VHH binders against DNA primase large subunit PriL (priL). Designs and how they scored, part 11

Target 1, 340 residues: DNA primase large subunit PriL (priL), of Thermoplasma acidophilum (q9hjd1)
Amino acid sequence: MILPDRKQILDRELIRRIADTTISGSGHSDGLSEYASIRKAAFAFVESAVLGDQAYSPIENAELAFIVWILAALDENIITARTIIKARDTVEKQLRLVEHYEDLEEFGSRLGIEISVFGEQIGKDHLYRIGVADFATYASRVTGSKYRLSNQIVREGYVYVDEDVMAKVLREAFVSFMFDTLDQIRKEDAIETIKSVLDDLEKIRESYRKAHNVRMIAGKGDASMFPPCMKEIIKNLESGVNVSHMGRLALASFLHKAGYSEDEIVPYFRNAPDFDENITRYQIKHISGEISGTEYTPPKCETMRSNHLCYMDDDPLCHREWMKHPLTYYEVKRRNRKIR

## First folded at step 19 (VHH)

Design f15 (from e16 with G104S S108H)
Fold by OpenDDE, fold request of step 23:
Structure f15 (fold): chain B 340 residues (1-340), chain A 119 residues (1-119)
Amino acid sequence: as target 1 above (340 residues)
Amino acid sequence: QLQLQESGPGLVKPSETLSLTCTVSGGSISSGGYYWGWIRQPPGKGLEWIGHIYHSGRTRYNPSLENRVTISVDTSKNQFSLKLSSVTAADTAVYYCARETYMSWFDHRGQGTLVTVSS
């Protein structure tokens, strides 16, 4: 199980050893091999994250340390976000696989969170105790009513939760820990410290570039017929720019109504920092009514404007008084193309 | 519930410095894992990211604005601020402060404040 250690992570000498150790080095082959292995695993982890591979990959402490420095040296928000999400999910899985409650306590301790097991060990069903303040801070970051403070047992300043809830809380604490630790490393310092692996960093950058340049397979429809708002949202998604939840919903529902299939819609969201293909597909199915029974329609122009998603600029069609909906725009463009 | 509120002058003269403050309530700026950012939207145009700050004071700016932008944080007041120097008409926009996350980018945003650059 991974046990975060800020002191270890910030140990420049350790990081240099990991960076500089080559497999071909002289007689002490076994120790040299370990650092090289750590380095290789760390790079593989970051690269996989960049490519959107969210599969479970165990992380060791030293690997985590080096990952942080890779991220610091790269200094790319999307790479950082994807890597941290992958790490978070890995940690959460590891926490859930813990056989001994003491491991969770230790993990919490490493993050500055006091956790204790509550009650007699009755099988695998342990309750854990956590301070209300810590719970409120990190549980609030987790989606779902199960993780709301109002739905928990609270007594004398402590929250009593099961392993599932605790794992969610601790993963968010871990995320916070990662960002705080990363914040303590300057880019220039990181580059200098791991200068021996600059070529490998560039490979990651290249992977990132390729991943972002992957022209979203414009589905069956000519993106040229899309309204400015949808074009802009697509552009933002492609470039890794922040797109709001409403923006994503608007695009997904628009594409769906425009006749795009699930497989054609999913690629538009691949560059999102929190991209998960399964979740994305689920959301698309939900929007299409396949799951919910209710088909979603993209917001009307007024709603797009109110949510700051309208980019009409000087588009003559957008400025028409009768233009009230993005789908209307698309329909007009489609009709005009058929006549030509 | 987390709330963000922009405050500052709505009118700035050309070449002067635009100054805005964001007051955060219902949550602490000192909480790790969040960035506190500024974005703007000129009339009829898309949103533009200006920059953000971590609770430590570490900043990152849009390269297009980097030489004119300063973002600061006051954790004691639970506020962070924007300064944009040498403003022109092109800087006329609705300005928003927002919380940035690693997942949703902007999960909370202020109502925005219009800043007009005019002589």
Scores: ipSAE 0.663, ipTM 0.860, lowest interface PAE 0.9, mean pLDDT 87
Fold by ESMFold2, fold request of step 23:
Structure f15 (fold): chain B 340 residues (1-340), chain A 119 residues (1-119)
Amino acid sequence: as target 1 above (340 residues)
Amino acid sequence: QLQLQESGPGLVKPSETLSLTCTVSGGSISSGGYYWGWIRQPPGKGLEWIGHIYHSGRTRYNPSLENRVTISVDTSKNQFSLKLSSVTAADTAVYYCARETYMSWFDHRGQGTLVTVSS
């Protein structure tokens, strides 16, 4: 299980030893095979995040530490973001599998969040207590009315929450922990420390390019073929309902990959409460790679679900075991319309 | 509830330093995973990213401007600032402060403030 330890992550000499260990599987020294396994798992985790692999990938503290140094050396915004989101979702799954409340409390303590188990008096067998400032900070990042302060029991500067709300708060605090820790590692120091594996870093960049420099969907379809998740985002934007930045990014990157031009994408955002055409055009150029040099793709269905952006309801195609991506949905609908 | 507001002089003489402050309310500037940025739009032109700062003080600047730009943060006042030195008429623009997510998306911004560089 991941139990955050900033001191271990920032231990440059430990990271150097992991990077410098010889080929995996040697049986001649305790720790040499272990370090090679840690390095291999860390690279596999980042590769999986780049490719959008939805399989559960359990990692522990040493793997996480090496992952952070990989991200610092790569210094690629989209790879960093995808990897930290995968780690966030991995952490949430681990937290939901915890059998003992004290493990949740320990996790919070490692993040500087004091969590108290409040016995059985207010809800289920146990409720957790967290300060209102910490709740407000992290719950604001989670979509849904269940996570709003106005819908919580609040007493004497504390918020009393169930296990689900606490897991979501802790996963978002973990994201802040990751970015705060990553910020403390200079790129040049990371490159020097893991210089023996820089070829493996370049393989990650190439994997991203191959997986995400895929040809645009041939020919532009129409909105009737969009997945329910994108239709719901569009509906909310048209009605002036606030849509999270992840939802807006998902729609913009989806439309870009679906063959829509900047001029065709902008109108989808005109009714947003904070609409500014020039800023919207800048952000579309960023997503398309025109400014950033790196094209974005919409999140896979698992990530859409974890961000509360999945609206599959009873849609038969969304419920197929193989349906894992909004672009795949769109491609299938376009193909089926063409045939019929 | 998060609000960003630019403040500073609207007129700056050539060769002087343009100085702007962004005041953040309804949220903490010390929130990990967010960056605090400056962007500008010259008249009749597209938006230009100037740079951003993390609450730790770490900065990243547009390479075309980095020789003249300083961004700073004062977490005790919940503010961050822009200084652009040696300005010319080409620096006349509407300047915006913004919160930048870790996905490089501006999810909150100020109203913008026009700064004119004129003799």
Scores: ipSAE 0.614, ipTM 0.870, lowest interface PAE 1.5, mean pLDDT 84

## First folded at step 20 (VHH; from e16 with N62E M103L)

Design g25
Fold by ESMFold2, fold request of step 23:
Order: sequence, then C-alpha cells, then structure tokens
Structure g25 (fold): chain B 340 residues (1-340), chain A 119 residues (1-119)
Amino acid sequence: as target 1 above (340 residues)
Amino acid sequence: QLQLQESGPGLVKPSETLSLTCTVSGGSISSGGYYWGWIRQPPGKGLEWIGHIYHSGRTRYEPSLENRVTISVDTSKNQFSLKLSSVTAADTAVYYCARETYLGWFDSRGQGTLVTVSS
C-alpha cells in the first residue's frame, strides 16, 4: 500500500542509486536487483498511464518516489496529469481494501488532514469525521451531489461521512500531495539525478506521441451515435448545469477526434454558466494541439467511471467487455449504421 | 464557490509598469494541483497566455513576455499579482486572472479588466 512519505520521495541520493543501478543477473549484492526492479516498475507505471491503461497497478513507496522524479524530468503537463490520475485511482482502490482504521488515519495524517472514526465498528459500517475546511477543499473536486457539503451531516465544524466519501476525499488529497511534492523538484535537478536513464524518458514521450497522434475518425457521424457519457454531458451543458472541467475536456476532445471543427464545437458550450466564446476557443485550440503542440484524447471508459462521468445504464454496446473507450463506441456505431 | 476578482489601474502610461491583483475567495490559493494564471485579450485579437504561478511561488511565463513579466503570490492574503514592465500600446488588452487545472483547463476566471496604455 502506498503510504505517502515526502522525505523518501525527495531523497535525491536514493533516487540516484535507483537510476544508476545496472540491470543484470539476480546475483547482485546490497539490493542492486531491488533497485532495478523499482526503476523498471516505475517506468512501466508511467508508460501504462501514457497509453491509457487504467488497470490496477499496485506499487510501493519506492516506485512512487521514482515516478515523481520521472515526471519532474519529463516536465510534460499531460503525461504528469495522466500518471497522477492513475496513481490517484490506485490509491483509492488501496484505501477501499484497508482492514484497519488506524491505517486510514495514518494515511490522512501524512497528507496533513485529520480523519477519525466516529461510530462503532460493525463489519465495514464506519462513520468518519473530517474537518469542514478539509472536506470543502477536496470533496469539491469530486463530481456528484453525494459529495456536496449541503448533503452531509455537519456538526460544529466537522463533516460526518461514509467510507465512499472518505476514500474520495483522501484520493483527492493525495493528488494535492503529489503536485506539491513534484513542485519541490527542479527539472534541472531531476534530469541530472536520473541522467543515466534519459533514453527511457524519451521512449515515454514516443509512446505518448504514437498513442495519441492517431488520425481522426474517418467520416463525421451525428450526435445519435455518441456514447451515453457524451450525450449526458451535452444535456447538462444545454440545460446550464455546471459540468466539471474533466467533463468539459472529455467532450471537447471527443468532438475534436470525431472530426468536429472549432466552430462546430464552441456551440456545445454556449449555455454553460461561465461561457465566454474567446476562452472556449482558446481551450479548444489547446486541446487540439494548435497552441500546446500536444493533442488530447478523451479519457478511457474506466477513467470516465472513476470521475463519475459514465452513464451507460442498459446500453448494450457499453456493456461489451471490449468496450473501453468513448471513441471506440462512436466508431462502432458509425460502422454498424453504414453496414446496415 | 470559487471566485476570482481582478483589481488595479485601468490606465497606464507608456514605459511604466502595469500592475494587477487577483483576489481569490470561496477557496484557498494553496490548493495543490492548481495554477494561478494571467491571460489577456488585445483588441481584435485572440487570447494570449501570460503566465502562471503555483502557490509555492514557482512561475512559468510566455517566452515572448518573460523579460517583462513578474507574477507573484501572497498566500496569506489569498491573492496573486501581475506586473508587466515597460508597457506600450501593444499591451492594451482585457486582462483576466484564472485558475488553471493540472489538465491545462481554465475552470474559474475573473470578469476581466480593461487596461489601456495611453499617453
């Protein structure tokens, strides 16, 4: 289980030793094979995040530490974001498997928030207490009415929550911890510290480029072919309901990959509460790579689910075991209509 | 709900320094994973990113402006600021402060304030 330890992550000499170890037979003494395994797992984790593989990948503190230094040396916003989201989701799964409440309290303490058990332990029927300030900070990042302060039991500066809300708060606090820790590492220092593996960093950039610089879907379809997740986001935007930045990014990048032009995408956001045409056009240019040089793709279905953006209900296509991506849904619908 | 409010003089003389402050309310500027940015829109042109700051004080700036821009943060006042030195008429624009997510999206911004550079 990941148990956040900023001192270990920032231990530059440990990171240098992990980076400099040689990959060879199991006969190495003094833990050299251990360091090679840590480095290999860290690079695999980052590459998996770049490729959009959201499968559970258990890692330990040492792997996490090296991952942070990889991200600092790469200094690529989208790679950093995808990797930290994968780590966030890994942490959430670990938190839901914890059998002792003291481990949850320790996890929170290392992130600088106090969480304590409120009620009696009856199997997994625990209620947790969180300060209102910490709840407001982190629960605001989670989509859904369940996570709004107005829907919680609040008593004298404390919020009382179930295990689900507790896990979501802690995972978002972990995201903050990761960015705060990453910010303490200068790019130049990261490059120097792991200079022996810079070729592996370039392989990660190549993997991103190959996975995300695909041709647009041939032949523009229509909105009836959109997956339920995108239809719901569109419905919310049309009705003036606030849609999270992840929902907006998912829709914009989906429409871009579906062959919609900037002029065709902008109207989808017109009824958003904060709509500004010039801001919206700038953000679409950013998503398309026109400004950033890096084209974005919508999240895979697993990530859509973890961010509460999946609305598959009884949709037969969404329930196929091979359906992993909103763009795949769209392509299947377009091709099936053309065949029929 | 998070709100951002720009403040500062709307008229600046050429060669002087443009100074703006953004006051953040309804949330903490020290929220990890968020960047605090300045954007501008000159008349008849598209939006230009000026730069951003993390709550630690670490900055990134648009390369063409880097020599004239200073962005600073005061976490105790929940504020961040822009200074743009040696201004010319080309710096006349509507200036916005904004929160930038780690995904590169502006998820909150101010109403904007027009700053005119004129003798």
Scores: ipSAE 0.658, ipTM 0.885, lowest interface PAE 1.3, mean pLDDT 85
Fold by OpenDDE, look of step 21:
Structure g25 (fold): chain B 340 residues (1-340), chain A 119 residues (1-119)
Amino acid sequence: as target 1 above (340 residues)
Amino acid sequence: QLQLQESGPGLVKPSETLSLTCTVSGGSISSGGYYWGWIRQPPGKGLEWIGHIYHSGRTRYEPSLENRVTISVDTSKNQFSLKLSSVTAADTAVYYCARETYLGWFDSRGQGTLVTVSS
């Protein structure tokens, strides 16, 4: 099980050593081989995440550290999200495989969570004790009634939970930890620190691009009627290109307003590196107003342009003076098709 | 349960600075993994993203508003704020503070507050 250490992760010298170590063909010293191995494993992990590989891969502490710096250097939200999700899932599995309660407690401690095993370690079925505040913070991030505080046994400031709930809570804490740690690394610093492996970063970007070029089975919607901006966003999502928050929001709200159901919208996001079906559905429900009570609309063309999401190119309809909104484009196309 | 509440003046004069504060309850801004953002909806228009802030103070803004927008966070008060300078009638909108997931989606927002720019 990994024991995340922020100090270790942020150790530039360590990261530099990992980055700069060359695999000298000659049997030289056990240490050089180790750094090379760490580097290789870290890159493989990120690449696998980008490709959507969900196979379990244990992570070592030094590998995690280097992964964080790779992500910092790449500075791609989708790659970051996908990698963190993979790491989260890996950690969750590791937590379930923990043999020593001391390791679990240490893991929690390093994440700022008070966790302990409740009772005598008898067998595989243990209860775990988590502070109420920590539980409230991280369990709320997990979907399902089982993870609600109101459904838990609470006594003397602690929540008593099973292994599943424990693992879910701690994985969310780990996600938080990862983002906090990433936030402490500037992209420029990361690039400088791992400059020796910048070519490998480009390979990751390329892999991402290739992996997402897979033709998303467009739902029932005739994408031919979509404005160029939405088409481009879809293309980017399909190709694994980093789509901005605004871009994602624009597409989701556009599809919703165009009459697409949740089930029809979800597939557009499946190839996103950070795709989580439950989260995506929740987000769609939020955008549709089902949860939020307010229905979102896609941004106007001006906003799309200002956010560098406009791809009108030579599309004559986009160049019309009266074209001010992506939905207007869609409406025009829809009407024209009905007449034909 | 996480709650967000906007507060600030509902009326701002042209060329002045719009200032809003979002108070967060039922959760800590200092917890990682979320952005804290501002969005708005002008009358008869769709929702517009303004920007967001991480609890560390790192910000991102809508490019069209970047020169006029400042978002700040006070973790001690569990609050974050919006300042929009040089307002015009075009800035009249219902303003919402919201929490954004690391995936870039909103999962919670306030009830919204109408800010009218008028002389």
Scores: ipSAE 0.213, ipTM 0.671, lowest interface PAE 2.1, mean pLDDT 85
Fold by ESMFold2, fold request of step 23:
Structure g25 (fold): chain B 340 residues (1-340), chain A 119 residues (1-119)
Amino acid sequence: as target 1 above (340 residues)
Amino acid sequence: QLQLQESGPGLVKPSETLSLTCTVSGGSISSGGYYWGWIRQPPGKGLEWIGHIYHSGRTRYEPSLENRVTISVDTSKNQFSLKLSSVTAADTAVYYCARETYLGWFDSRGQGTLVTVSS
């Protein structure tokens, strides 16, 4: 299980040894092959995050440490975000596999969160408590009414929660830990420390560029062909229901990749409670690469699911094992409609 | 309910320093994974990102403005500030403070304050 250790992550000499390691002499067990394995797994993890592969990828503390230094050296917001989201989802899976509450308490302690099992139950499914301040900080990042403070049992400054809510709080605290730790590494120091593997770093940049060079679907379809997840986001925006920033980014980047212009995308957001046309246009320009130079794509289905943005219900296309991306859904629908 | 409010002078003389403060309420600026940014919209033009600051004090600025911009944070007051030096009429704009998520979205912003640079 990942047990966050900021001191290990920031150990520049350890990172340098992992970066500089070479494999030689297959008959010896001296740790050199271990460092090479850590480095390989770290690069593979970042690569899979760039390509949108959200399958569970078990990593340990040393791989996580090297991943952070890769991200610091790359210094590209979208690669950092995708990688940290993949790590968040990996951690959540680990947290749901923990058999003993002491491991959850230790994990929380490493993140600066006091978690305890209440000695007597308040409800059948409320085994954990967390301070109201920590809950407010991290649960606010999770989409859904289940995670709102108003829907929790609160007693004497503590919030009492089930295992699911606790795992979601801890995963968001892990995200905060990752960004706080990454912030402590200067790009120049990261580049110098892992300079022996900068070619591998450039391969990640190339993978990102290639993944975002998806040929646009020939001819713009219409909303009837949108995947259920996008239709639900649109419905919520039209109804003035608050949609999370990930939901909004997913819709905007989806519409952009589906061939919608800025003028065509903006109206989808006009009923949002916080709508501002100028901000919306800026954000669309940013995800299209016009301002940032970096084009965004919508999250793949696994990320949509983990953020409670997947509404596949009984949709037969969404249930295909090969259906992993909202854009793939749209492309298939457009091709099938034309071919019939 | 997170709220951001800009404050500062609405009129600045050319060559002087534009100074704004953003006060954050309903949430903490010490939230990891969030960045605290300044954006502006000159009259008749699109929005321009100025820069942002992390709660640690680490900043990133728009390269074309980097030599004139300073963003700072005071976590004890839950505030962050913008200073833009050597202003000209081209710096006349509505200035907004905003929270930027690690996904690159502004999920909260102030109402904006017009700052006019004129003699």
Scores: ipSAE 0.614, ipTM 0.865, lowest interface PAE 1.4, mean pLDDT 84
Fold by OpenDDE, fold request of step 23:
Structure g25 (fold): chain B 340 residues (1-340), chain A 119 residues (1-119)
Amino acid sequence: as target 1 above (340 residues)
Amino acid sequence: QLQLQESGPGLVKPSETLSLTCTVSGGSISSGGYYWGWIRQPPGKGLEWIGHIYHSGRTRYEPSLENRVTISVDTSKNQFSLKLSSVTAADTAVYYCARETYLGWFDSRGQGTLVTVSS
């Protein structure tokens, strides 16, 4: 199990060793082989993240350390985001696989969170205790009613939660830890420290470029029929611009209602910095009603405007008095095309 | 509940510096894992990212604006600010402060404030 250590992560000497170690062909350099292995694994992890690979990959402490420095040297927001998400997910999985509750306690401790097991060690169904403040901070970052403080057992300043909830809380704490740690490393310092692997960094950049230049295969649908608001959202997504939750929901629900399948919708979000295929699919399923039981409709034009998602400009159709909904726009365009 | 509120002058003269402050309530800027950002929407145009700041003071700016933009944070006041120098009519926009998640999207933003650059 990974046990984050800020001191270790920020150990420049360690990082240099990892960066500078050459695989000497001679069988005896077992120690040198370890650093090379760490380096290789770290790069592989970042590359996989860039490519959107969500496969489980365990992370060791030294690997994590080097990953942070890679990210610092690259200084690319999307790469950082994807890598941290992947790391988060990996850590969450590891936390869930913990055989001993003490490991969770230790993990929490490493992040500055006090966690204790509550109750007699009877089986795997242990409750964990966490301070209300810590819970509130990190659980608020997790989506779902299950993770709301109001839905928890709170007693004497502590929240009692199961392993699942604790894993979610701790993964968010880990994310914060990662960002805080990363922020302590200057790009210039990172580049200097790992200068021996700059070529490998460029490879990652190239991979990123290739992955993001993949022209969103415009789904079978003629995007020309989409309202300006949806086009703009798509454009922003393609450009890696942060699109608001509402914007994403608007687009996803619009595409869904327009008849796009999950597989056809997912590609529109591929260039989002936080793109996770599983999450995206989940969200789409939620929007489609598959999970939620309620099918979402894109917001009305008024709502789009109020949320600053409207881009009507001088579009004559948008300026029609009767135009009140993005789907109406699409329907009109669709009808007009059939008549031609 | 996290709330962000923009404040500052709604009118700025050309060549002057636009200054806005965002006051955050219901949450701490010092919390790790978030960026605090500024975005704007010119009339008839889409949203434009200006930049963001981490609670440590580390900033990132839109490259096209980098030379004119300064974002600062005051954790004691739970505020962060935007300065945009040498403004022109092109800088007329509704300005929003927002919290940016590590996921790359804004999970909260202010109501926005219109800043008009005019003589």
Scores: ipSAE 0.201, ipTM 0.653, lowest interface PAE 2.4, mean pLDDT 85

